# Designs tried in a protein design chat: VHH binders against Actin patches distal protein 1 (APD1). Part 23

Target 1, 316 residues: Actin patches distal protein 1 (APD1), of Saccharomyces cerevisiae (p38281)
Amino acid sequence: MAFLNIFKQKRGDEASQLSAKGREEISQSIKICKSDDAANEHSCSGDCKTEIEEGEQAFAKLKIEHETPLLNSSKTPKIHFVVPTSQIDWQHDACLEDPKSVQYKISQWCDKNSAKFSNVGTGKTLNCAVSSLPKDIMDIDVMRGTKNNVLILPYFIWLNDLRSDDVEATLDGLVPDLLDENISREKLLETRPNVAVARERAFVFICSHTTRDKRCGITAPYLKKVFDSKLQEHGLYRDNSDYRAEGVKIAFVNHVGGHKFAANVQIYLRNPNTLIWLGRVTPTIVPSIVEHLIVPEEPTLPFPEKVRCIKKYQSW
Key: E = the ipSAE of ESMFold2; O = the ipSAE of OpenDDE; V2 = 0.75 times the mean of E and O plus 0.25 times the DockQ between their complexes.

## First folded at step 6 (VHH; framework vhh_8cml_1)

Design s61 (from i7 with T28R)
Fold by ESMFold2-Fast, scan of step 6:
Structure s61 (fold): chain B 316 residues (1-316), chain A 126 residues (1-126)
Amino acid sequence: as target 1 above (316 residues)
Amino acid sequence: EVQLVESGGGLVQPGGSLRLSCAASGFRFSSYAMGWFRQAPGQEREFVALISWSGDSTDYSDSAKGRFTISRDNAKNTVYLQMNSLKPEDTGVYFCAADLEYYWGDYFNPAEYDYWGQGTQVTVSS
């Protein structure tokens, strides 16, 4: 196809930006696919193919920055708090719009405490984001923003029924235990009835923050359609009897910096526990990402030249 | 609409002090981290100091640590850089910059910042 030929040309130019040292750094966290394997066209249902074509047409109109090498253009968090909002777009400052909200209090706690858990001069590594993940609209405090369930990555746990007034006391107790290698998941959970395991195989977050940058808002829905269709082909959408175990959640997140490298996609794998943050993601490469990175038990990385940052965390 | 206006630069002798101010308008100042960068003739912009949106966290370059103090007044939409024990090597144009998503990026990198001032000249010499 025409856009596949353009993709191969652009991909070759981008691949030249990844140094041998950069490739070796990535290899410390994940095995890299052979270039020919990653570039192969992956079949989809008729809808999936149409979704790729529609997405590529939308992407072709956008000015995306292709000159800058992506590796180390972002930082991996030690902890990433993800707050459900059921929204696809947010006000400009996202987490900081409402001082009474759970996400504001978490952001404030992260700011106050990041230095304790970060090496001097390496920046802040405790991050809070809002997401399109569903919130309980039947709970009035959740509707008001003063109570929520918060996803904590890379630990794959839910901190349930967190009230904004309780954020500081709760995180002061929980976070040191999360970072303690001697505390098992079982021991962490046995005294914390409001903490539950997130049983998803992976989370995929696509930046969709239209209010912050229109490129994010335009690109994110097209990528999600292709991800959803491809994951369904692999049975990661399970029928009827099993509700949530071993599925993959695709969700939208607020602006994460580097919108000039749209689309930005953060992929958290539970086993092995890994964050792969990609920039310049297009509809054409989504099938390859699903086939090589998300579906296999031993993930391999296609398009290492698109990695903004990567980290293999300790499993627990 | 968005503006950052630096002031307080000038000529000062080695060992002297200066206080730089940066007045912000046109955006929600209290949600942004604020940084100071400097640029000497023929050099690239280098990081000097950063203060978080709340003021609870600060970071400094090695050359600034112990001599410079960054502070902010969210009610006045102003960030400050108090510079003590100035050295000839501190000479340069000092820029104020704003960054909303500093938690995710490399805030030592000028390219991460959303808004920039025009700069104020600091000269340390007799």
Scores: ipSAE 0.573, ipTM 0.823, lowest interface PAE 1.9, mean pLDDT 85

Design s63 (from i7 with S31N; at its last look DockQ between E and O 0.66; V2 from the best seeds 0.00; counts 0 for: pae E 4.4 > 2)
Fold by ESMFold2, look of step 7:
Structure s63 (fold): chain B 316 residues (1-316), chain A 126 residues (1-126)
Amino acid sequence: as target 1 above (316 residues)
Amino acid sequence: EVQLVESGGGLVQPGGSLRLSCAASGFTFSNYAMGWFRQAPGQEREFVALISWSGDSTDYSDSAKGRFTISRDNAKNTVYLQMNSLKPEDTGVYFCAADLEYYWGDYFNPAEYDYWGQGTQVTVSS
């Protein structure tokens, strides 16, 4: 029962860092699990158990910072643009690698417009990330980086066939509509044929950006294996070619800050529409995260001390 | 090799002005938000100002608002801090710092910055 001791040890040390005020802050977005339930009721066996054990051995070789409290070490996005690249690593300046690219233009737009929307909507920031989500390799403009489909969270929509030269005009129109509580999801979809619903119940992004920090690159694949295995048990796993509704998509993402708190995992739940960003995630806690946070229609949070930030959004 | 080199510090009387410069090399300067921090004697580094990578957005600490102005020149790979109406409590070592994707984390927190200069001393005394 060694993995149970690991659960108890890590929760005990890090749990003391979360103040009563911090716990109350988190509870406003999500119900927090009872501690024993999180540790004792969820496990993997067979290959999944072996994957956890191998991952824990790899994690044990890394220097991961455990003394700094995690809560509020990152900011909640107001809008998070996620750009598919079919890659699991990027140069240091990820979204900014190619000035002609869609992700560069989105990043530029976010930077230019951050103050304009500072008092509107839920969340704090406008952000762009690149991801391992698949791009259309049959489209020459997509391969050149000047066209793409873009996932927009927490709104769970795809903006399709976006050309880099059209980013400013498109986002100047789309983003105010997304942030306007008086414009319904249905109205937005009716008037914008390039906008479609993302049908997943959740997205899980694991930082894999090895070029920024090798800890991310080492940890991410081990976490993905365990997430994939647990989600398969529930029929919720969706690989890059699987578009069935109501599943969970696991993808790698570029650096999201705080690499010393590896592994970083961002979880977007569609309903209730919630972002949970976790740091110091290890393979041994993944089954509990899946069972309590992702699978239930009424999610509960098993490890509140691992929250970097959390936000329950007002959908549309 | 990444380098951030501050200059423009010195001794100034209360109410005076200084303009700090930070010359950057070894990275794509125009991709980075730039910040200024200061460290007073016996204190930890504290946030002073930030400017976004495009230069269109800025933020300041409460003590800096209205007195200090951050600016940048991407063609010269340089960020500036114009410091007016200086007070003795502004005394300290001023550091230039670079943060790639500054909105992902808390840019008030020194731990979120990728690159740091060695600092320039600012002393405000009568």
Scores: ipSAE 0.271, ipTM 0.670, lowest interface PAE 4.6, mean pLDDT 86
Fold by ESMFold2-Fast, scan of step 6:
Structure s63 (fold): chain B 316 residues (1-316), chain A 126 residues (1-126)
Amino acid sequence: as target 1 above (316 residues)
Amino acid sequence: EVQLVESGGGLVQPGGSLRLSCAASGFTFSNYAMGWFRQAPGQEREFVALISWSGDSTDYSDSAKGRFTISRDNAKNTVYLQMNSLKPEDTGVYFCAADLEYYWGDYFNPAEYDYWGQGTQVTVSS
């Protein structure tokens, strides 16, 4: 495949952008794959191989910025709130479009409380994103945006039945306990019947925010097809109606900054509890990401030159 | 069309004060963090101050802390920089800039910002 030759050449150029200091920084959170292991062809037959070929053709038409080193081009979240919308694209300002929505009230709470939590917990930021994760279409308040179930990462919990008017009081009570490394999951849930464990092995979020940047809209569906096919080979794929534990959910998210580094992919692993945020992800490298980072019990990182940020959190 | 228009620059004596304004149009101003950057002769563009979209969070460069105050009026689509105790080292072109997703990126980096003004000259000299 012609794309493999382009990939090998471009990988060599990008690898030179990662300094020895940067490689050491990444190694504090995850073991890095040997270059040969990461670059080898992984078996991907039938539809998966066709999906990679079609995706690479689509990617070749896009102007992606390849010159800037990626490491530390984004910040690691202390808390990442992920709000289900069942949508794969959003209006330009996403979380801030509707002041009455759960995601708006969470974003406002994050902004108000950023300084209060600056020296507490692991990571730097309090962030809210909307996602293609399914919302309860049978609940009228959920459909109006004033009530939702909110995924809280890296804690792998669901905050259920959260109303927009209750966001401030609820998060004022919950978040200090979440950021306290001495409070266990069992203790946190002891008095909180509206908090439930998210039992997925991993969440993979791909930026698909077409309204914000066309490159996100073009790239994200092709990456999702390859991720889905490769996860199906390992029995880890879960669609929106599949609630079985220990699987992997692939979902779309709104803009996370750095559109010029498309595609942007955020991978949350539950054990060890780690965020790996990648830029310049292409269909060709997805099988390697699945095989080395997501499937093994002890994950290893292919393509460290594509890391925007990485953080190993407390096991929880 | 997006526009950011700075005003309030000028010549001032050391120890003096200036208030810069930046009027925004063509986007939902109240959803964006607003920053001030400056560029001294022969230097790169450097961060001065930031105010979050709601106004609840601010950040300042070490050189600006205690002397400068950033504020905003979302009803008027305007951000301000009140500069007190001005020094010759504060001389430069002052730019306002807008960033929608400022929490995700490094907001000290000019490349992270979505929109930029053309700048207003501040000269601190006797």
Scores: ipSAE 0.670, ipTM 0.864, lowest interface PAE 1.7, mean pLDDT 88
Fold by OpenDDE, look of step 9:
Structure s63 (fold): chain B 316 residues (1-316), chain A 126 residues (1-126)
Amino acid sequence: as target 1 above (316 residues)
Amino acid sequence: EVQLVESGGGLVQPGGSLRLSCAASGFTFSNYAMGWFRQAPGQEREFVALISWSGDSTDYSDSAKGRFTISRDNAKNTVYLQMNSLKPEDTGVYFCAADLEYYWGDYFNPAEYDYWGQGTQVTVSS
């Protein structure tokens, strides 16, 4: 009984950090759940409950910052390049570790072109992340890092078989097209045979970069378990061998900033095309996130006080 | 051992100029964005400027915009802050800091930086 009260107290404190103006801002991108709906502990199955309990115990041992307001503590990506590595942790330098790698070249390109595209399109930043998404282990060039498929969000497309040496030329052409509102998805697909549609309903990225911060390494696996369990209940879970469309992919990512707000979770919804970036995510609230934000055709946002940034993009 | 060593601080009159330098060692300098922060007495440390690892991107606080210029020389493992048109309000200890991943836009927060220098005093007074 005492443990439940400690969690309620922390929640109350966090909720007070979101101003009316902040709530209004969030509501422009997504409908906010009614307070009563968010509190309804959407119970997960027996195993899920155990996972939540174990996770919460682990979380309780961590020092998480709870005083700083989260809203606008990060910038909304204009383009988020996600590179599969099949890893759950990375070296401290992550994308910059291997100069011959696709992620390195993309990171360089992002840095070089950030100013050029600063006033173009929706969003603010050009980002490259590495992820636990599966890489093709049968391709030697992929294993060497000199070739890879790249997920491009929020556009929900794959750039397939991208080689490190071709990154600059490829992105110099592709990114302007993506940012041009006059170019349709269909036209993009027609003109670029190496581009394919990501068929997932949503992508959920959890920061797990242990080498950067142990809190991320500790929290991420617990959250993923709860997400997976809850998604399974709805038939939305997809493992690496499940190629069925309209599923949800949960993946780990390298450092996304804000380790002090662990755990960080980035949720990309395809429809509506929306990014919800959450901080201080705990196992207890994950079921609600899935039930209200991911499962419904019309998503609603529980726990708006946990939003670091949110953006609704153009639908494709 | 990781080291950041600031230099170039001092006393200057209002309207004057200073150039701060920060020499880095003990880590791969070219992989890190570099930032400058300042702290006035009794105040919190505040963001001044940032430069990306390649030098291709920069950002400034509102107070620094148009007056300060951040630059870096990766061959020398050094980041610079050219400060022009200095004001009494610019008085404080200036710190250089290293951030591996700045691209998420939270680099104005000191907590995001991995390494810090000891700081150099800048005093703007008539």
Scores: ipSAE 0.454, ipTM 0.765, lowest interface PAE 1.6, mean pLDDT 91
ESMFold2 (binder alone), look of step 7: mean pLDDT 85; pTM 0.863
OpenDDE, look of step 7: ipSAE 0.408; ipTM 0.742
ESMFold2, look of step 9: ipSAE 0.220; ipTM 0.640
ESMFold2 (binder alone), look of step 9: mean pLDDT 85; pTM 0.866

Design s66 (from i7 with S30R)
Fold by ESMFold2-Fast, scan of step 6:
Structure s66 (fold): chain B 316 residues (1-316), chain A 126 residues (1-126)
Amino acid sequence: as target 1 above (316 residues)
Amino acid sequence: EVQLVESGGGLVQPGGSLRLSCAASGFTFRSYAMGWFRQAPGQEREFVALISWSGDSTDYSDSAKGRFTISRDNAKNTVYLQMNSLKPEDTGVYFCAADLEYYWGDYFNPAEYDYWGQGTQVTVSS
């Protein structure tokens, strides 16, 4: 005898996948919205409403995994290196495609030093990702991949003019100081003219790595359109040529694991310094994420059942 | 065509040793972390060992730590598991697996791996 159809039983019960223990864990990093607050949205009319409707139609055609609880399906980084490429898709191996590139040398350094820093600082891992953030198209070494500016999260700093041959020496010096709770940002920058503050209030990274997984490539553009529209309503949107402080940068990133939970969105808030990594993000919930998590000075988390991992870092 | 082919399994007495090999083809082996999992009859697949893409980082289950050593040869597209001081509890089918993004996820979870071999039987008995 066949068993009852389990798909019907599990559908629409995502909120119940988050245990009371899981809610307590999340609450250690961020205040969770009351269900009524999360449902209250700003009006979304014209293009924004159309973008949500078109995105939902595209998402409905995709096989997304809804059965597995998301919390702790990913690890929080101690340091997340984000390398600008100006690309929205990458070769399958992304960071590891070119052994002469800055991102390859950073990835190699992260792998070599993972055990050394396993019990130091906040978070679990040392990670390198490539992104659609803009690179200097006028610099020949940048265009070749052997020199770049590297965003270092959760510290909200840029490590500028990093050459691939200098990665090991540079990170051997910088990273111990970054993970030392007794060294202030001011002290760290005092002797490092190539380190600058990233002035954004938040970074939002959406996995768009089509070559790695088609679902990432299909979902990411629809989410970005809704994020862009909502951020524009709040005066927080910044395109690649806009250097004004206190805005939000939306960028695409290479595959970050868990493509079955598309869409994957990593949100870094500068104050309080927090990573919120979400899975199963849909166009419909983006306005609530912007309104409750990104825009307020005191962020609150809607849809805690969509959290893959969360970490509150020390203010820096 | 991606293939992972395990070899080196067999029957050994308690306290004996085996060296498992996994030959990889059809993907960029040097870019992938390689793991070993085992499955005893009636049990779920459990993590045994992992080696990073560069070979500079390794991790072991508590049961394997101090007895097993994972290594890789990127020139031969092969990962190895040297198993010493084998116990009856080590009996099971041993699987080789590949994971490109191991550092972001839970590499103890079989569902995080991109590619799998068919397995090789290890029996520890007199």
Scores: ipSAE 0.572, ipTM 0.821, lowest interface PAE 1.9, mean pLDDT 86

Design s70 (from i7 with S54N G55S D56G T58I)
Fold by ESMFold2-Fast, scan of step 6:
Structure s70 (fold): chain B 316 residues (1-316), chain A 126 residues (1-126)
Amino acid sequence: as target 1 above (316 residues)
Amino acid sequence: EVQLVESGGGLVQPGGSLRLSCAASGFTFSSYAMGWFRQAPGQEREFVALISWNSGSIDYSDSAKGRFTISRDNAKNTVYLQMNSLKPEDTGVYFCAADLEYYWGDYFNPAEYDYWGQGTQVTVSS
């Protein structure tokens, strides 16, 4: 396998970019895998092996930046709003294309309120993204973009039936309570019939925003195929119609900055509540990510040299 | 064709004021955060100020706080930096920069910015 030799060489080069201080920083949020465990996992068979080979061929044609250290090249959000669109690509400015949309109003709210919450809660930023998560195409207001269900991470809750005109009032009430460590999830839900628990064990977001950067569009489908196949081996795969608890949802998201580090993958684990944001993710390393980070009840991190940012949030 | 064109630089005495302007074209200015950076000879580019796309977030370097004011006019595709109480340490080439996804990255890092102007020289000397 030619791609395996290329992978080993690139891994050695990238690993040298992560300092001892950087490893210590990451270790505050998650235990790092022994390098032998991460390197020796090539037990992919059938379709999964073919998908890795096809993906590596596609990646080999792309100009990806490999010289810059990744750690702290992105910020951990206090709140990440994820808006379903059922689309895998969006207009260049994604959230900001339609001033009447839910995602525009959320983005505007985030901008106006970022300074107010700068010293509150865990993480640094208030962020809105659009995603390929399914929207209700039978609802005319949802189709118009003026109503949607919004996933709120790292809290693993759905804010259902949110209308554009109600965004400011709703978030003004909800967000202070979300960031208050003394308010339990149960207490938060008591007065909010439109807020529901997201029962997935993890969300995996892959940047696919082709209109913003072609490398995202090319890389994302190949990564998703390998993630899907590996998650199916563990009974954790969930398609868009599968609402069973304790599974993993993989979705595409709009541009999250740093497209030169394609592919960008954001992994939210519910327990322990952690964001692991990876750059330079290739098809070859996906099985190791699933086996060590997503599947175990006590997650461990392979390839710490690929971490752009990482944060362990407070448990509810 | 993306362009950022800085103007308003010059020579000023310590304690003086200058107003820098940056005219943008070729992209959706109103969707981008706009930043000002400066670079002294032999030094790296350092962050001065940032204003978000909707003017809801404004940030300054510690050296600029209380002396400099960043503002924008989305109708004119222009960002401004009003500099008061200038010091010799403020001398450098001042660059305008645009960042669409500023909230995801470290906006103090020049490498996070999508577009850059050519710069305008500011000299604070007697």
Scores: ipSAE 0.562, ipTM 0.816, lowest interface PAE 2.1, mean pLDDT 87

Design s77 (from i7 with S52T)
Fold by ESMFold2-Fast, scan of step 6:
Structure s77 (fold): chain B 316 residues (1-316), chain A 126 residues (1-126)
Amino acid sequence: as target 1 above (316 residues)
Amino acid sequence: EVQLVESGGGLVQPGGSLRLSCAASGFTFSSYAMGWFRQAPGQEREFVALITWSGDSTDYSDSAKGRFTISRDNAKNTVYLQMNSLKPEDTGVYFCAADLEYYWGDYFNPAEYDYWGQGTQVTVSS
């Protein structure tokens, strides 16, 4: 009730930060919702409404930066490596804590090769993140960090059984083919038995890196509760033990910069192949994000003023 | 606690050279990209140079390219800026800065950096 008035006021203030040029830039990647559709169409009731109210109360206590325009405050990756850890928080430096780990070796490879690929493919950066996606706790090498399955976005593939000592040779072979627009997914997988399709329709990553910034740790669980409830309504929710295809995986990720714009949410859609990275995401707007952006076959974007970066990749 | 301490500034003639050092403590230096920024009187803080956490990649402002070299010694927790062929336009306070997530943001923007030194004065005059 009371939070709706605060939401409407803040929505108006933020919307004024997005220029006409910025709207045109976003519209090149995705159709923007009409304001009435985004703000008024979707709501939660019962437990979902209580979860939104509790979340808004928690968010109101946080000092979130509302003055800076968000568009282009982050960069779209050419490749985003996502490493499962089963953790929801990490050491301050996340990927770089253990030089023997898969994520350290991937981060090192990305740093070494960023300039080599600066003019190739789509997107701008080569990035590695850790996530709350499940790792195999029964595999000793996985538990030691020296072996893992790595999600590669925006390509929606898993690079399975990757050992830290093999990272350089493996990525030297794989990445040029990934960035080659003339090589199909089928051709890429033909001779690579350790590469498998990720059959999720979307991945949603919420920054939860409490050790890096407490606003991320406080906000992320409240957003996840509302995302989970709305995804369950549509039969799309998948917990960490549910491997059924065509669902949505929601996971926590380490800090991706811009903690002052909490909450940070990265949404990867498989078809059309698109990254939508949002800042200042609050519990109140999550239902609209699910209903307009994630569920429809033809996604539309609510709250374009909350976009930090957006990229429509080539379909794969 | 986190500290970045710059040294090596001073007064030099045009065409001269200076080597700036930045000693870091209180954080895992080897995980951070390190940048140098400068601020002239009455101007905004501007990007000069960056070296990535591994040391494998560097970037320079157009004004610094060919004249300045950034380097780091992870064993000594120190980043350096070797400045050659100095010009009066290079006059300013030079700041050392650290950025953990530089891959995701605009590292030309000072607001993206996690930690800052207090600065060291560089004056290039006849």
Scores: ipSAE 0.583, ipTM 0.819, lowest interface PAE 1.9, mean pLDDT 87

Design s83
Fold by ESMFold2-Fast, scan of step 6:
Structure s83 (fold): chain B 316 residues (1-316), chain A 125 residues (1-125)
Amino acid sequence: as target 1 above (316 residues)
Amino acid sequence: EVQLVESGGGLVQPGGSLRLSCAASGFTFSSYAMGWFRQAPGQEREFVALISWSGDSTDYSDSAKGRFTISRDNAKNTVYLQMNSLKPEDTGVYFCAADLEYYWDYFNPAEYDYWGQGTQVTVSS
């Protein structure tokens, strides 16, 4: 019970870090919850309450940085490539550990082309990450890392059967069209049989890269348990074999910077097309995030003081 | 183990030029983005320039744009900062730093994995 008082005190201190200008900036991308709505605790069914309590006990043992204001502590991506690995932890270099891999070639392409796209599209950076999303372990080229299906956010598309040797030619053709506001998803798919719509309502990525920071490895599984339980209550949970549209996928992701702000959670909403990147996420606030941000047709943002970056993209 | 060693600092008059070098050892240099930061007396470390791991991408602070050029030689494990049209406001200790996954937040000195000890640049008449 003592930990709830500590949580409420820290929450009040963090709220004071968000300036009026910062709140206005966030409001350009998403409606902020009214203070009373954001302060309301959302109940969990059965095991969810136990999962929050266990998670808070684990978090209390960690040294998390609480003094630095979070807004603009990261850049918004133009494109975020997410590569399935079926792993929840990676070597220190993650995307760069194997020069023959799809993620290495994508990282190289992003680096080479960053300046070319600096003045086009929405957002600032071209990013490649590896994730715990499932890969086809029965495909020998996939197992060797030289072929994969790549999730492309914020566009909510899958680039299927991408081979490492084809990365440059494929992305040289695809990315200019993705960044062109005049090209619809329907038109993009008509000419590209290897591109498919990702029909999830949202993707939620939690940094779990233990090799880079133990706090990520410790916090991520506890957050995932609470997210999973709360999404199950709403019928939105999807496991690796569930292909039904309009659900939510929770996955682990490699280093996203700002490990001192654990836990780091990146939430991509499909409609309206928005990235909300949160730092200092704890088990206690997950139900509110699900209820206000993920479940509603018109999302609202609880805890704007926890936003590291936010961007509303053009829907297509 | 890991070392970043800066050189090339010194005293120069306004309008002059300096070339800083940073020699790296003890890590896979070609996998890391390399940045230059500076710290003026009584101030926090601020971002000056970045070059990506391959050398294909660069970024500069607003005060450095058009005057400074960052480059690297992966075969020699060295990063350079060519500073032209130096101003008194450029005075400070210049630090070399390495960041493996720079793409999210390379302006924040806290995100860098390895740091040099710094080299003094003084712009004064």
Scores: ipSAE 0.273, ipTM 0.657, lowest interface PAE 3.4, mean pLDDT 85

